VH-VL binders against q0atu2. Designs and how they scored, part 106

Target 1, 119 residues: q0atu2
Amino acid sequence: MLDKKARIRTSREYRNVFEKGKRLSGRFLIIYYVENALDNNRFGFITNKKIGMAVIRNRIKRQLRAIVREYQGQVKNKHDIVLVARAGIGKSSFEGMEKDYIAIMKKAGLFARNANKID

## First folded at step 6 (VH-VL)

Design t6 (framework fv_dusigitumab)
Fold by ESMFold2-Fast, scan of step 6:
Structure t6 (fold): chain C 119 residues (1-119), chain A 121 residues (1-121), chain B 111 residues (1-111)
Amino acid sequence: as target 1 above (119 residues)
Amino acid sequence: QVQLVQSGAEVKKPGASVKVSCKASGYTFTSYDINWVRQATGQGLEWMGWMNPYSGNTGYAQKFQGRVTMTRNTSISTAYMELSSLRSEDTAVYYCARDLNYYETSYFDYWGQGTTVTVSS
Amino acid sequence: QSVLTQPPSVSAAPGQKVTISCSGSSSNIGDNYVSWYQQLPGTAPKLLIYDNDKRPSGIPDRFSGSKSGTSATLGITGLQTGDEADYYCGTWDSSLSAEYVFGGGTKLTVL
């Protein structure tokens, strides 16, 4: 679902966000974020081995991409953002992940407008 | 530059608890998970658990669930591992190790020097 | 015993090549990246290989790693006496609860 241009793909690019970026924790998610020199936002997704089996990690990653895609237009342009799933995410609902994502993005000041104030 | 320095050797009686410390320096403490690994004399490496120093979240090996507690004090960049209800088979060298835990990559790149814990019996 | 299976020992002469195998299952090696650790006598383990085949800064290229299916291999060429150590493979096991698992270790003797 996310355009290839909007994905962080390489270990070097992920490392750059982790080393230079700001960090903010939510209930199920941690985000790392940094302004980039590009014309667009890029997103990365980490569902590390601590979450559980591959089937669970793949489900979580797929659901997070769907959430990011839905709210992509509200994110301030020119940022690299990495979402790291916390160990407890496997017990969350889709709606729970979505609420956590919205809350942390708003707290980080990364939403150009509130999801509840669409024009 | 990156260093993990552990507390000194401990001698304990069966039934006691031990708390081992691991002081980090040379990097941003909250950006890396700390794992704990032990090794009995002449035996292999045994993973005990991980602790995220930013959130305080932990994950423990099933074998140690209910006996181990992993914590941190971010103001002094120090991680702790406390093991309770000690038995003679808990006699081992205990290591802390750093784990970046990013981009589906998770490995132990720096290790503490180890803390010898002897449970007399 | 250990979840990951390694031979208990391997030996070769200086200058020779050795390979150390590490066998697991679909929930560990088959699903996750493998690391290798070297432990010299009386010391803490040291990272040799990460992400199946990558070397940290300072590790010479005579150390190599590979992975095929549910097995991983550590290769050491140009053996030196300083390579005498225990070698451990390690990875995450993604079964019911995610845990890091080590192989039983392989003692390398350089004769």
Scores: ipSAE 0.013, ipTM 0.612, lowest interface PAE 8.2, mean pLDDT 85

Design t60 (framework fv_dusigitumab)
Fold by ESMFold2-Fast, scan of step 6:
Structure t60 (fold): chain C 119 residues (1-119), chain A 121 residues (1-121), chain B 111 residues (1-111)
Amino acid sequence: as target 1 above (119 residues)
Amino acid sequence: QVQLVQSGAEVKKPGASVKVSCKASGYTFTSYDINWVRQATGQGLEWMGWMNPYTGNTGYAQKFQGRVTMTRNTSISTAYMELSSLRSEDTAVYYCARDLSYYETSYFDYWGQGTTVTVSS
Amino acid sequence: QSVLTQPPSVSAAPGQKVTISCSGSSSNIGDNYVSWYQQLPGTAPKLLIYDNDKRPSGIPDRFSGSKSGTSATLGITGLQTGDEADYYCGTWDSSLSAEYVFGGGTKLTVL
């Protein structure tokens, strides 16, 4: 679980990212992102009712948080980033979601280093 | 200022199709889903479906599956709803509405003014 | 498929308080956040309440919402003639192909 300070929590903060941020779409994920005035990154997660039942949405949200946490050290600092799950994500594997996340973050120029390099 | 402006009233014969437009302004069109909701005279609201303007993905109510198509043209920030094989029961006011989806929620914060569709022989 | 139930009408005098109920099931209200919409005669619906109990900018604090179990409630205090309208609750119905569902609507007459 990400610490409270690393999470976007209010509807106003989500609205700011959606209205002022850039958007990139992957296969299972859409990210919205904007530079913030803080000294850290913040992440938001959206799995709306279009995904399916609450059990599925909550599982997806937990898996996305785990993926974000694993790669947070590779994300360029001072960004608010919202991950929106697309309707088809419920059929994806954990590895599929992870691959999509890495690909879209690299495409956005938000990864400071190669996420797949072991060191 | 956020606005959704719909096309004008339509009169159609049974069996025809109707295509209603919804032009968005005052926000980034591709950042919010568009939902379509209809209302027969003196009746309640009935949800028809949602459309994601960035991806083109849609979800339709089972009642309208096979008869409704929701599309968009991002270059002019316009959403469309086409309903085919019209019957007299399709006579209603059709609304587009912006879907603000934040953290487990989804609600319609701005609505178009409505388009009256009359199906008569 | 589950349907949301509202009383068809309610009436009250100016300055009074009124409560409008919305009853559903575990797959809709029990599983999801509820919104409320106001529709003045001849106009499009307008968002009054979202996330069970939150007000959008511009909605006065005399409008309130709450949810308990499979039911939601819209409260209006200090009634004004301009509140005469149809009120709809709405939420998602959790299913394999999740759909948004509205209550049948409640006509509020301010006598």
Scores: ipSAE 0.013, ipTM 0.625, lowest interface PAE 8.0, mean pLDDT 85

Design t61 (framework fv_dusigitumab)
Fold by ESMFold2-Fast, scan of step 6:
Structure t61 (fold): chain C 119 residues (1-119), chain A 121 residues (1-121), chain B 111 residues (1-111)
Amino acid sequence: as target 1 above (119 residues)
Amino acid sequence: QVQLVQSGAEVKKPGASVKVSCKASGYTFTSYDINWVRQATGQGLEWMGWMNPYEGNTGYAQKFQGRVTMTRNTSISTAYMELSSLRSEDTAVYYCARDLSYYETSYFDYWGQGTTVTVSS
Amino acid sequence: QSVLTQPPSVSAAPGQKVTISCSGSSSNIGDNYVSWYQQLPGTAPKLLIYDNDKRPSGIPDRFSGSKSGTSATLGITGLQTGDEADYYCGTWDSSLSAEYVFGGGTKLTVL
């Protein structure tokens, strides 16, 4: 589970990220992201009704939180980041979602570069 | 300011098709899904489907599946709804309305002015 | 016809308060956020309440929403003649291929 302070919770905060943030798309995920004025990162997770049933959406949301938590230390600080599940995500594996997340975060320049002396 | 402007009234014969347009302005067209909702005279609102302008994918109400097609042209920020095999029961005002794409909840914050479609022999 | 149940009409005098109910099931109101739309005669619907109880910019606080279990309510205080309209609740329904559903509408008359 992510710390409560690392989570985006209000509709107002989500709208801020969507309206002011940048958007990058991967195979299964879209991220919206914007720099914040806090000392920590905050994450939001969206599994829209349009992508499937509640049991599938809840599984995906749990798996995405686990992936984000695992790679928390690689993310540059002071960002609000919303992960959005694309329509095809229900057919993906955990490993597929994880690879997509890493690829899109690297593309966004949100993973710390200095700590990874060896790729 | 956000606006959705729809095409003008149509009169069609039974069995024909009608294609209604909805031109968006004042926002990023690909950030919001376009929904289509109709209303017969003196009746309630009836949801027809949604179209995602970023990906082009759609979801239609079961009642309209096989008769409705929702598309877009991103170069002119315009959404389309085509309804085929028209019947007199399809006589209604047709609205487009936007909801934030990919957001957890769907609600229609801006609506077009409506397009009256009359189907008569 | 309509999946969500609303009273067909409600009426009150200027300055009074009314409430409009919207009843559904676990697959719609029970699992999802509710919105309310106002339709003045001859016009397109307008968003009045979203996410159960939130107002868009420009909607006065005399309009309020709430949700409990499988039911939602719209409250209007300080009624004005300009509030005469049809009011619709709406929400997502997960039981049918993820469709959006509306209530049958409530005609508000200010007498």
Scores: ipSAE 0.256, ipTM 0.778, lowest interface PAE 3.2, mean pLDDT 88
Fold by OpenDDE, second read of step 7:
Formats: sequence, C-alpha cells, structure tokens
Structure t61 (fold): chain C 119 residues (1-119), chain A 121 residues (1-121), chain B 111 residues (1-111)
Amino acid sequence: as target 1 above (119 residues)
Amino acid sequence: QVQLVQSGAEVKKPGASVKVSCKASGYTFTSYDINWVRQATGQGLEWMGWMNPYEGNTGYAQKFQGRVTMTRNTSISTAYMELSSLRSEDTAVYYCARDLSYYETSYFDYWGQGTTVTVSS
Amino acid sequence: QSVLTQPPSVSAAPGQKVTISCSGSSSNIGDNYVSWYQQLPGTAPKLLIYDNDKRPSGIPDRFSGSKSGTSATLGITGLQTGDEADYYCGTWDSSLSAEYVFGGGTKLTVL
C-alpha cells in the first residue's frame, strides 16, 4: 500500500495538480503532474463513472495503486502525480495497464535515469 | 432480493437541513453506487448525485454542489443524503437508487420507495 | 427544460402501439447508452430498458428500445391499461461534468 504521505488526499491538492500541472494522455491513462515542495512524491487516482460500476472502479483503482507502488522507487522525486483512468481501461489487462503507465511516465520524463524496472 | 428502504417523510422550515436515509439489503452494499434522484410534485425526475459506498467518494450535480452531502454507514448498509439551506423549491419526493453500470453506461435498477420532503414557512 | 427532450404526452387505445421519443445531443445520447424508466402513478420509478434496447428480467417483450444518432425511442406494443404511466429516458452527459440527465418525461394515457 502507498503510505499516507505518498497520497494526494484533499480536493485542494487535486486542484493544484489539475490547474498547475502538465497533462499527458496514454492509451488507458491520463496523468497530471507537477513539482511539489516536498521530498516525496504523492499520487492521486481518479476513476470516473464511465469506467463502470463501483466494483469495477474500485478494482481499477486497486490495480493502479499496485502499479504505482511497484514503480514508486523509479519515479523522480518531488512530484504530485494524478492518474486519471480512461474509459478503455476497464477492458485492459493488468499488464496492459502497467505497460501504459510505464509508457506515459517515460514520455513525461518522470522516471529516474537509473530506473531498472522500466524498459 | 435487493431492497432499498428509505426514511419517513420530513417537514422542514426554509433554511433548515434535511437528512434522508436509504438502507440497502440483498446485495453487497459497497459494490454499487447509490444515486439520489428527486421529483417535485407533478414534475420530472432530477438527478442529484452519486455516492460510492466503498470509499465514500461522491459526484454531485452542479445545481446542488455546496448544498448536498452524500454519505454512508457501511456497517449498517445505509446511505444518507443531506440537503441544507432548504427552500420551498426543494419540496419533492427524494429517491435513492442503486447504480448498475456496464463499461459505457450506468442505470438505476433498484429504487427506494421515496421520501417526501416538504419545505414550508 | 430538461437536457433530453421527450413529448409531454402520448395516447393510444388498448392493443395499439405507441412510441416515445427522446432527443439529446452528441455528449449524452450520442456517446452513451440510454435507459428508460416507467413510473406508475404514486410509485417509484422502475427500470424498463437499459443499454438502449435491453430488458431487465420481468419486463415483457412488448417494451422495446432503440437508439440512433442522438435520439432514442421507446416502443410499446399491445398497449394495456396498466401501461398508463410516466416514462423517462436517461443517460450520462459528459458535457455536464459527467452528470446523469433525464428527459422531461412522457405521460402515456391509455384511451
């Protein structure tokens, strides 16, 4: 699980990312990212109604958290990153979701240069 | 069988708040969103918002943002809708409904019996 | 002034067929599945059609739904007196911050 300090939790924090951050779209994910003034990264997750029922959205959210956790150590520090699930994510496999995450994070230049779990 | 049972009728003064409850049974409460829809007398259905009982996150219609609060108590499978700063125009029957959705859609397959809220001076 | 437009009323004799239209836009009906709800007098709404043309268990095949472009249609054949009710279409609208929207409702009178 992600530590509390590694999570975006308040509406204000989310708004800050959306308003000041950069946006990149992948196949299954959209990420908003902005530098923060902390020593750690914070992640937020958005699963909207178009993904499906609550049980589906909850599943997707759990999967995204797992992916983020897996690669957390590979991400450049001092970023707030919000992952927005796109409609097609409900039909994706976990591996497909993971691949998309890696691709979009690379495109954003958010992985550290010495990252070993990517590529 | 799936059932949604709502609390009884309410009579409120303008400016007051009302909190309607919706007790769910017959299914896993945390697996489905609860939506709230109201209907003024002789008028159509008006969607107010949704609440995910698992995490408690919500989405409100813009019309009611800042004035509506949707919550839940998972231990008793009960959803709540609180509407504040009541006006006479808020007089209506309020329904809770279970949200069943597929990949690209949501629909309300089970409804509560409705709660009449009357706002009068 | 509903986002989705329905005729305010329709009527027909028992045994006949009626259709109820629901007109929207690309951001709602155009991009999303439509549901229909039946509301008998003095009762809560009941799901009648979902995903444009699917019937929940217990709904007779006299009821049908269809969608084309930005419009949806509810069909009722073999009209019965018990069908007298209000009918509402509904769907999600992406332009309204992902809000669910209803039609204004159609009053069906069985003559």
Scores: ipSAE 0.018, ipTM 0.665, lowest interface PAE 6.7, mean pLDDT 90

Design t62 (framework fv_dusigitumab)
Fold by ESMFold2-Fast, scan of step 6:
Structure t62 (fold): chain C 119 residues (1-119), chain A 121 residues (1-121), chain B 111 residues (1-111)
Amino acid sequence: as target 1 above (119 residues)
Amino acid sequence: QVQLVQSGAEVKKPGASVKVSCKASGYTFTSYDINWVRQATGQGLEWMGWMNPYYGNTGYAQKFQGRVTMTRNTSISTAYMELSSLRSEDTAVYYCARDLSYYETSYFDYWGQGTTVTVSS
Amino acid sequence: QSVLTQPPSVSAAPGQKVTISCSGSSSNIGDNYVSWYQQLPGTAPKLLIYDNDKRPSGIPDRFSGSKSGTSATLGITGLQTGDEADYYCGTWDSSLSAEYVFGGGTKLTVL
């Protein structure tokens, strides 16, 4: 589970990342990211209504949190990162989401080292 | 400055198809979904569907499924909505609108000026 | 027929307060954030309220939104003649395949 300090919590904080951050798109995921002034990373997760019913959105959010938690040690410190799930993710496997996450984080230059689990 | 600029008015006969364009500027086109909304004269707003410019994925209102197609051309930052098998009740102003998402929400923050489509004999 | 129910019209004098209601169900307003849109005669709609109660930059604090259960309300205080417009609520409907749904619209007349 991500610690309270590692979560983006308010609409204002999400807005800051969207307005000031960089964007990189993957197959199932879009990330928005900006360097913060804190001593740790913070993550946000957006699963909007276009993905499907609440049950599906909640499953995807839970799976994305699990992926982020597993690889959080590989992420360069001092970043606010928002993961946005786009249409089509509802049919992806856990492995598919994990591979997409690793690919976009590497391309963004946010992984400080190779991930412990490689796609 | 964010702008969505739509194509001009169209007059069509019943049974024809119409294709409306929406050219985006002032932002990264592939970062925001485009929604299409129509409004018949003196009537309310009716959502038709959304299109994701990056993936090309779409979602259509059940009422329009099989008659509407939403596409884009990323090289010119332009979205398209094509409606086929036109009927007189399709006479309306058609709007494109940008879908900005924050914290598991989405709403239409910028709208095109509208395109009047008239279906008559 | 509109999925969300709004009164067709409301009216009040300058300086007064009006409230516009928007009623839905558990699959739309009950599960989702509500937005409000203002449409001046002959123009495209404009975002007025998002996330139930948030204002975009440039929208005065005379406009407010709220949500309770399966209903949302738009409040306008200090009513001005320039507020004469049609007002629409909107939200996602989560049943089966997600669709965006609008209220039927409310015509505000400042008399």
Scores: ipSAE 0.015, ipTM 0.632, lowest interface PAE 7.3, mean pLDDT 86

Design t63 (framework fv_dusigitumab)
Fold by ESMFold2-Fast, scan of step 6:
Structure t63 (fold): chain C 119 residues (1-119), chain A 121 residues (1-121), chain B 111 residues (1-111)
Amino acid sequence: as target 1 above (119 residues)
Amino acid sequence: QVQLVQSGAEVKKPGASVKVSCKASGYTFTSYDINWVRQATGQGLEWMGWMNPYSGDTGYAQKFQGRVTMTRNTSISTAYMELSSLRSEDTAVYYCARDLSYYETSYFDYWGQGTTVTVSS
Amino acid sequence: QSVLTQPPSVSAAPGQKVTISCSGSSSNIGDNYVSWYQQLPGTAPKLLIYDNDKRPSGIPDRFSGSKSGTSATLGITGLQTGDEADYYCGTWDSSLSAEYVFGGGTKLTVL
């Protein structure tokens, strides 16, 4: 599960990313992304009614959050990123979504090496 | 001001195809889905499908699957709906409409003026 | 036939109140927000109500919406001759092939 600080939660924040952000399509995902003025990254997830029943939408959201969480340390700091599920995502495997996410993030130039921090 | 302007009336023979256009202005074209809805004379509204203008993703009503194609040209902010293998029952007014689906709400807030398509021998 | 059921017609005098019902099932109205559209003769439909009970800018408060279970209702108070139109409810159906569905429409006559 992502920390509360790492989530985009308001309609206004989603609208800002959609209208001002850059966009990139993968096979199963579209990402919208913009640099923020915060100390951290924030993620949003959209699986709308056009994809199908709530059980499918909830499964996809859960799986996407797990993927994002696994790779959050590789993402360049200070970005708001919204993942929008494309048509057909309900038939994808977890591995397929994961590969698509990695490919998109690399193409967007959003993946970076983990920076070691000394406490 | 948000506006959707559709192409003019068409008259087609059975078996032909028709391609209706919908030009958007007054907003960021790629940020909102476009839906297509038709209405036969004296009848109700019938949903045909949706198209995402950024990605090109589409979803079609089962009734039209295999006969309808929805596309766009982002350089001119224009959406298209092509219906093939036309029958007399396809005689209707065809509307495009904008959709705010990305907020987990979905409604058609702005509509084109409609395009009359007549299919006759 | 439509999957959402509306009365085919309703009528009332100027200044009166009317209500238009829209009945569906758990996969459509029960699971999703309902919108209402007004279609004046010879014109494109116009959004009247969204998210069950909200009005777009420019729609007077004489128009109201509500939803209970698998049914929705459009209310019009202070009826005017300019309200003569067809009224349609609409919502998503959350089946495996998600589709937007409209009610069959209700013709409102002011007489």
Scores: ipSAE 0.206, ipTM 0.752, lowest interface PAE 3.7, mean pLDDT 87

Design t64 (framework fv_dusigitumab)
Fold by ESMFold2-Fast, scan of step 6:
Structure t64 (fold): chain C 119 residues (1-119), chain A 121 residues (1-121), chain B 111 residues (1-111)
Amino acid sequence: as target 1 above (119 residues)
Amino acid sequence: QVQLVQSGAEVKKPGASVKVSCKASGYTFTSYDINWVRQATGQGLEWMGWMNPYSGETGYAQKFQGRVTMTRNTSISTAYMELSSLRSEDTAVYYCARDLSYYETSYFDYWGQGTTVTVSS
Amino acid sequence: QSVLTQPPSVSAAPGQKVTISCSGSSSNIGDNYVSWYQQLPGTAPKLLIYDNDKRPSGIPDRFSGSKSGTSATLGITGLQTGDEADYYCGTWDSSLSAEYVFGGGTKLTVL
């Protein structure tokens, strides 16, 4: 589970990232990201109704949180980052989502070069 | 400037198939999902399905399942919607629309000009 | 039939205010954000309102949206002849295996 400090919690905080942040799309994920004035990163997770039924949306959200936690040490500090699931993500494997996450974070310049999974 | 430009009007016989194209410009084609919406003469809007141009994945409205196929060609930034086994009630204007995900929703921020498909004997 | 219910028509004089309702259920409007689309005669629909109450760039503040429970409302103040159009509400519905649903549309006539 991500620490409360590392989670975007309120609608106002989410909207700030959507309105002021940069958008970058991957195969199954979209990220919106903006620098924050904190000493840590915060993450948000959006699985809207176009993804599918609640059980699918909840599974995707859990898997994304697990992926983010696993790679949190590779993320450049002081960012608010919202992950939005794209249409079709429910047909992806866990490994497919993980690979997409790494690719988009690297493309955004939010990962160090050659960022790897943290065991 | 974001633009979606659709192919021209089509006249088809019952039982035929039609394939409508939607060419995107002014943005990265693979970064936004494409939806298809139709409108029969004097009727309301009817959602047909979505296509993710990055992954190629699709989702179709139950009403069109088995008759519709949505594809794309990323090299020319073009989306396609093919509807088979055409009937007179498929006579409509067909629109493509770009899907923008924002917060806990998504909506259609840019639309093509529409393609009129007439099914007549 | 459409899943979302709108009045088929509304009319008012220039300068007046009109409201257009959109009624759904807990699986669509009750649990999702609503968008509104304007369709001028002979043209493609155009996004007018998103996320219940937000306007895209270029949409005048005469247009407003709101949502309460399972219903949404589009408001237009300072009505102009150029506002004559069909108006559609729309939202996602997970009970239909994640389908987008539109209201039946409302024809606005400026008398």
Scores: ipSAE 0.657, ipTM 0.886, lowest interface PAE 1.6, mean pLDDT 90
Fold by OpenDDE, second read of step 7:
Structure t64 (fold): chain C 119 residues (1-119), chain A 121 residues (1-121), chain B 111 residues (1-111)
Amino acid sequence: as target 1 above (119 residues)
Amino acid sequence: QVQLVQSGAEVKKPGASVKVSCKASGYTFTSYDINWVRQATGQGLEWMGWMNPYSGETGYAQKFQGRVTMTRNTSISTAYMELSSLRSEDTAVYYCARDLSYYETSYFDYWGQGTTVTVSS
Amino acid sequence: QSVLTQPPSVSAAPGQKVTISCSGSSSNIGDNYVSWYQQLPGTAPKLLIYDNDKRPSGIPDRFSGSKSGTSATLGITGLQTGDEADYYCGTWDSSLSAEYVFGGGTKLTVL
């Protein structure tokens, strides 16, 4: 599980990212990202109810957290990043979800240049 | 500023196909879904589907499954909606709209000017 | 026969207040944020309210939105002749597949 300090928790924090951050859309994910004044990254996860039942939404959240955790050390510091799950994500494989995450994070330029395990 | 400019009016015969274009400007085209909404004369708005300009993935309303195709050309920031097997009931103004979604909601914050499609014998 | 139900028409004199209701179900309004769109005669729809009660830039505070349960309401105070238009509520429906659904629209006439 992600460290508490690495998590966006409050509505205010989420709103800040949405209002001031940049937006990129992938196949299964939309990311909002903005620089923060901290020494660490914070991640937020949004699973829209259009994805499906709560059990599905919770599964998706767990999978996204796992993916983010796996690549956390390779992400440029001082960013608040919110992952918004798209409607089709419920039908995706974990690998597909991971691939999409990597792709969209690359596009955003959020991975360090020396990052490994990047497809 | 964000703009969506659609192609001109179309007149088609029943059974034909129509392809409407929607050129986007003023923002990163691949970052926002494009939705298509139509409106028959004197009628309400009817959602047709969405297209992700980045991946090309689409989601269509069940009503139009098998008959609608939404595509895009990212090099010119243009979305397309093709409707086949046209019927008189397809006579309507067709709109493209940018989909802004975050948190738990999505809404259409910018709209094209609309394209009139007339299907008549 | 729209998924969301609106009154077909409402009317009031200038300066008055009007409300437009939008009734849905748990799978749409109940679970999702509601948006409102204004469509002036002969023009494309325009976003009026999003996230139940938020106004985009340029929308005057005469326009307000609210949501309770499976219903949403658009409020217009200080009615002006320029407010004469069709108004549509909309939201996502998550029943079987995610589809966006509109209300049937409400024609607002300024007397």
Scores: ipSAE 0.200, ipTM 0.800, lowest interface PAE 2.2, mean pLDDT 91

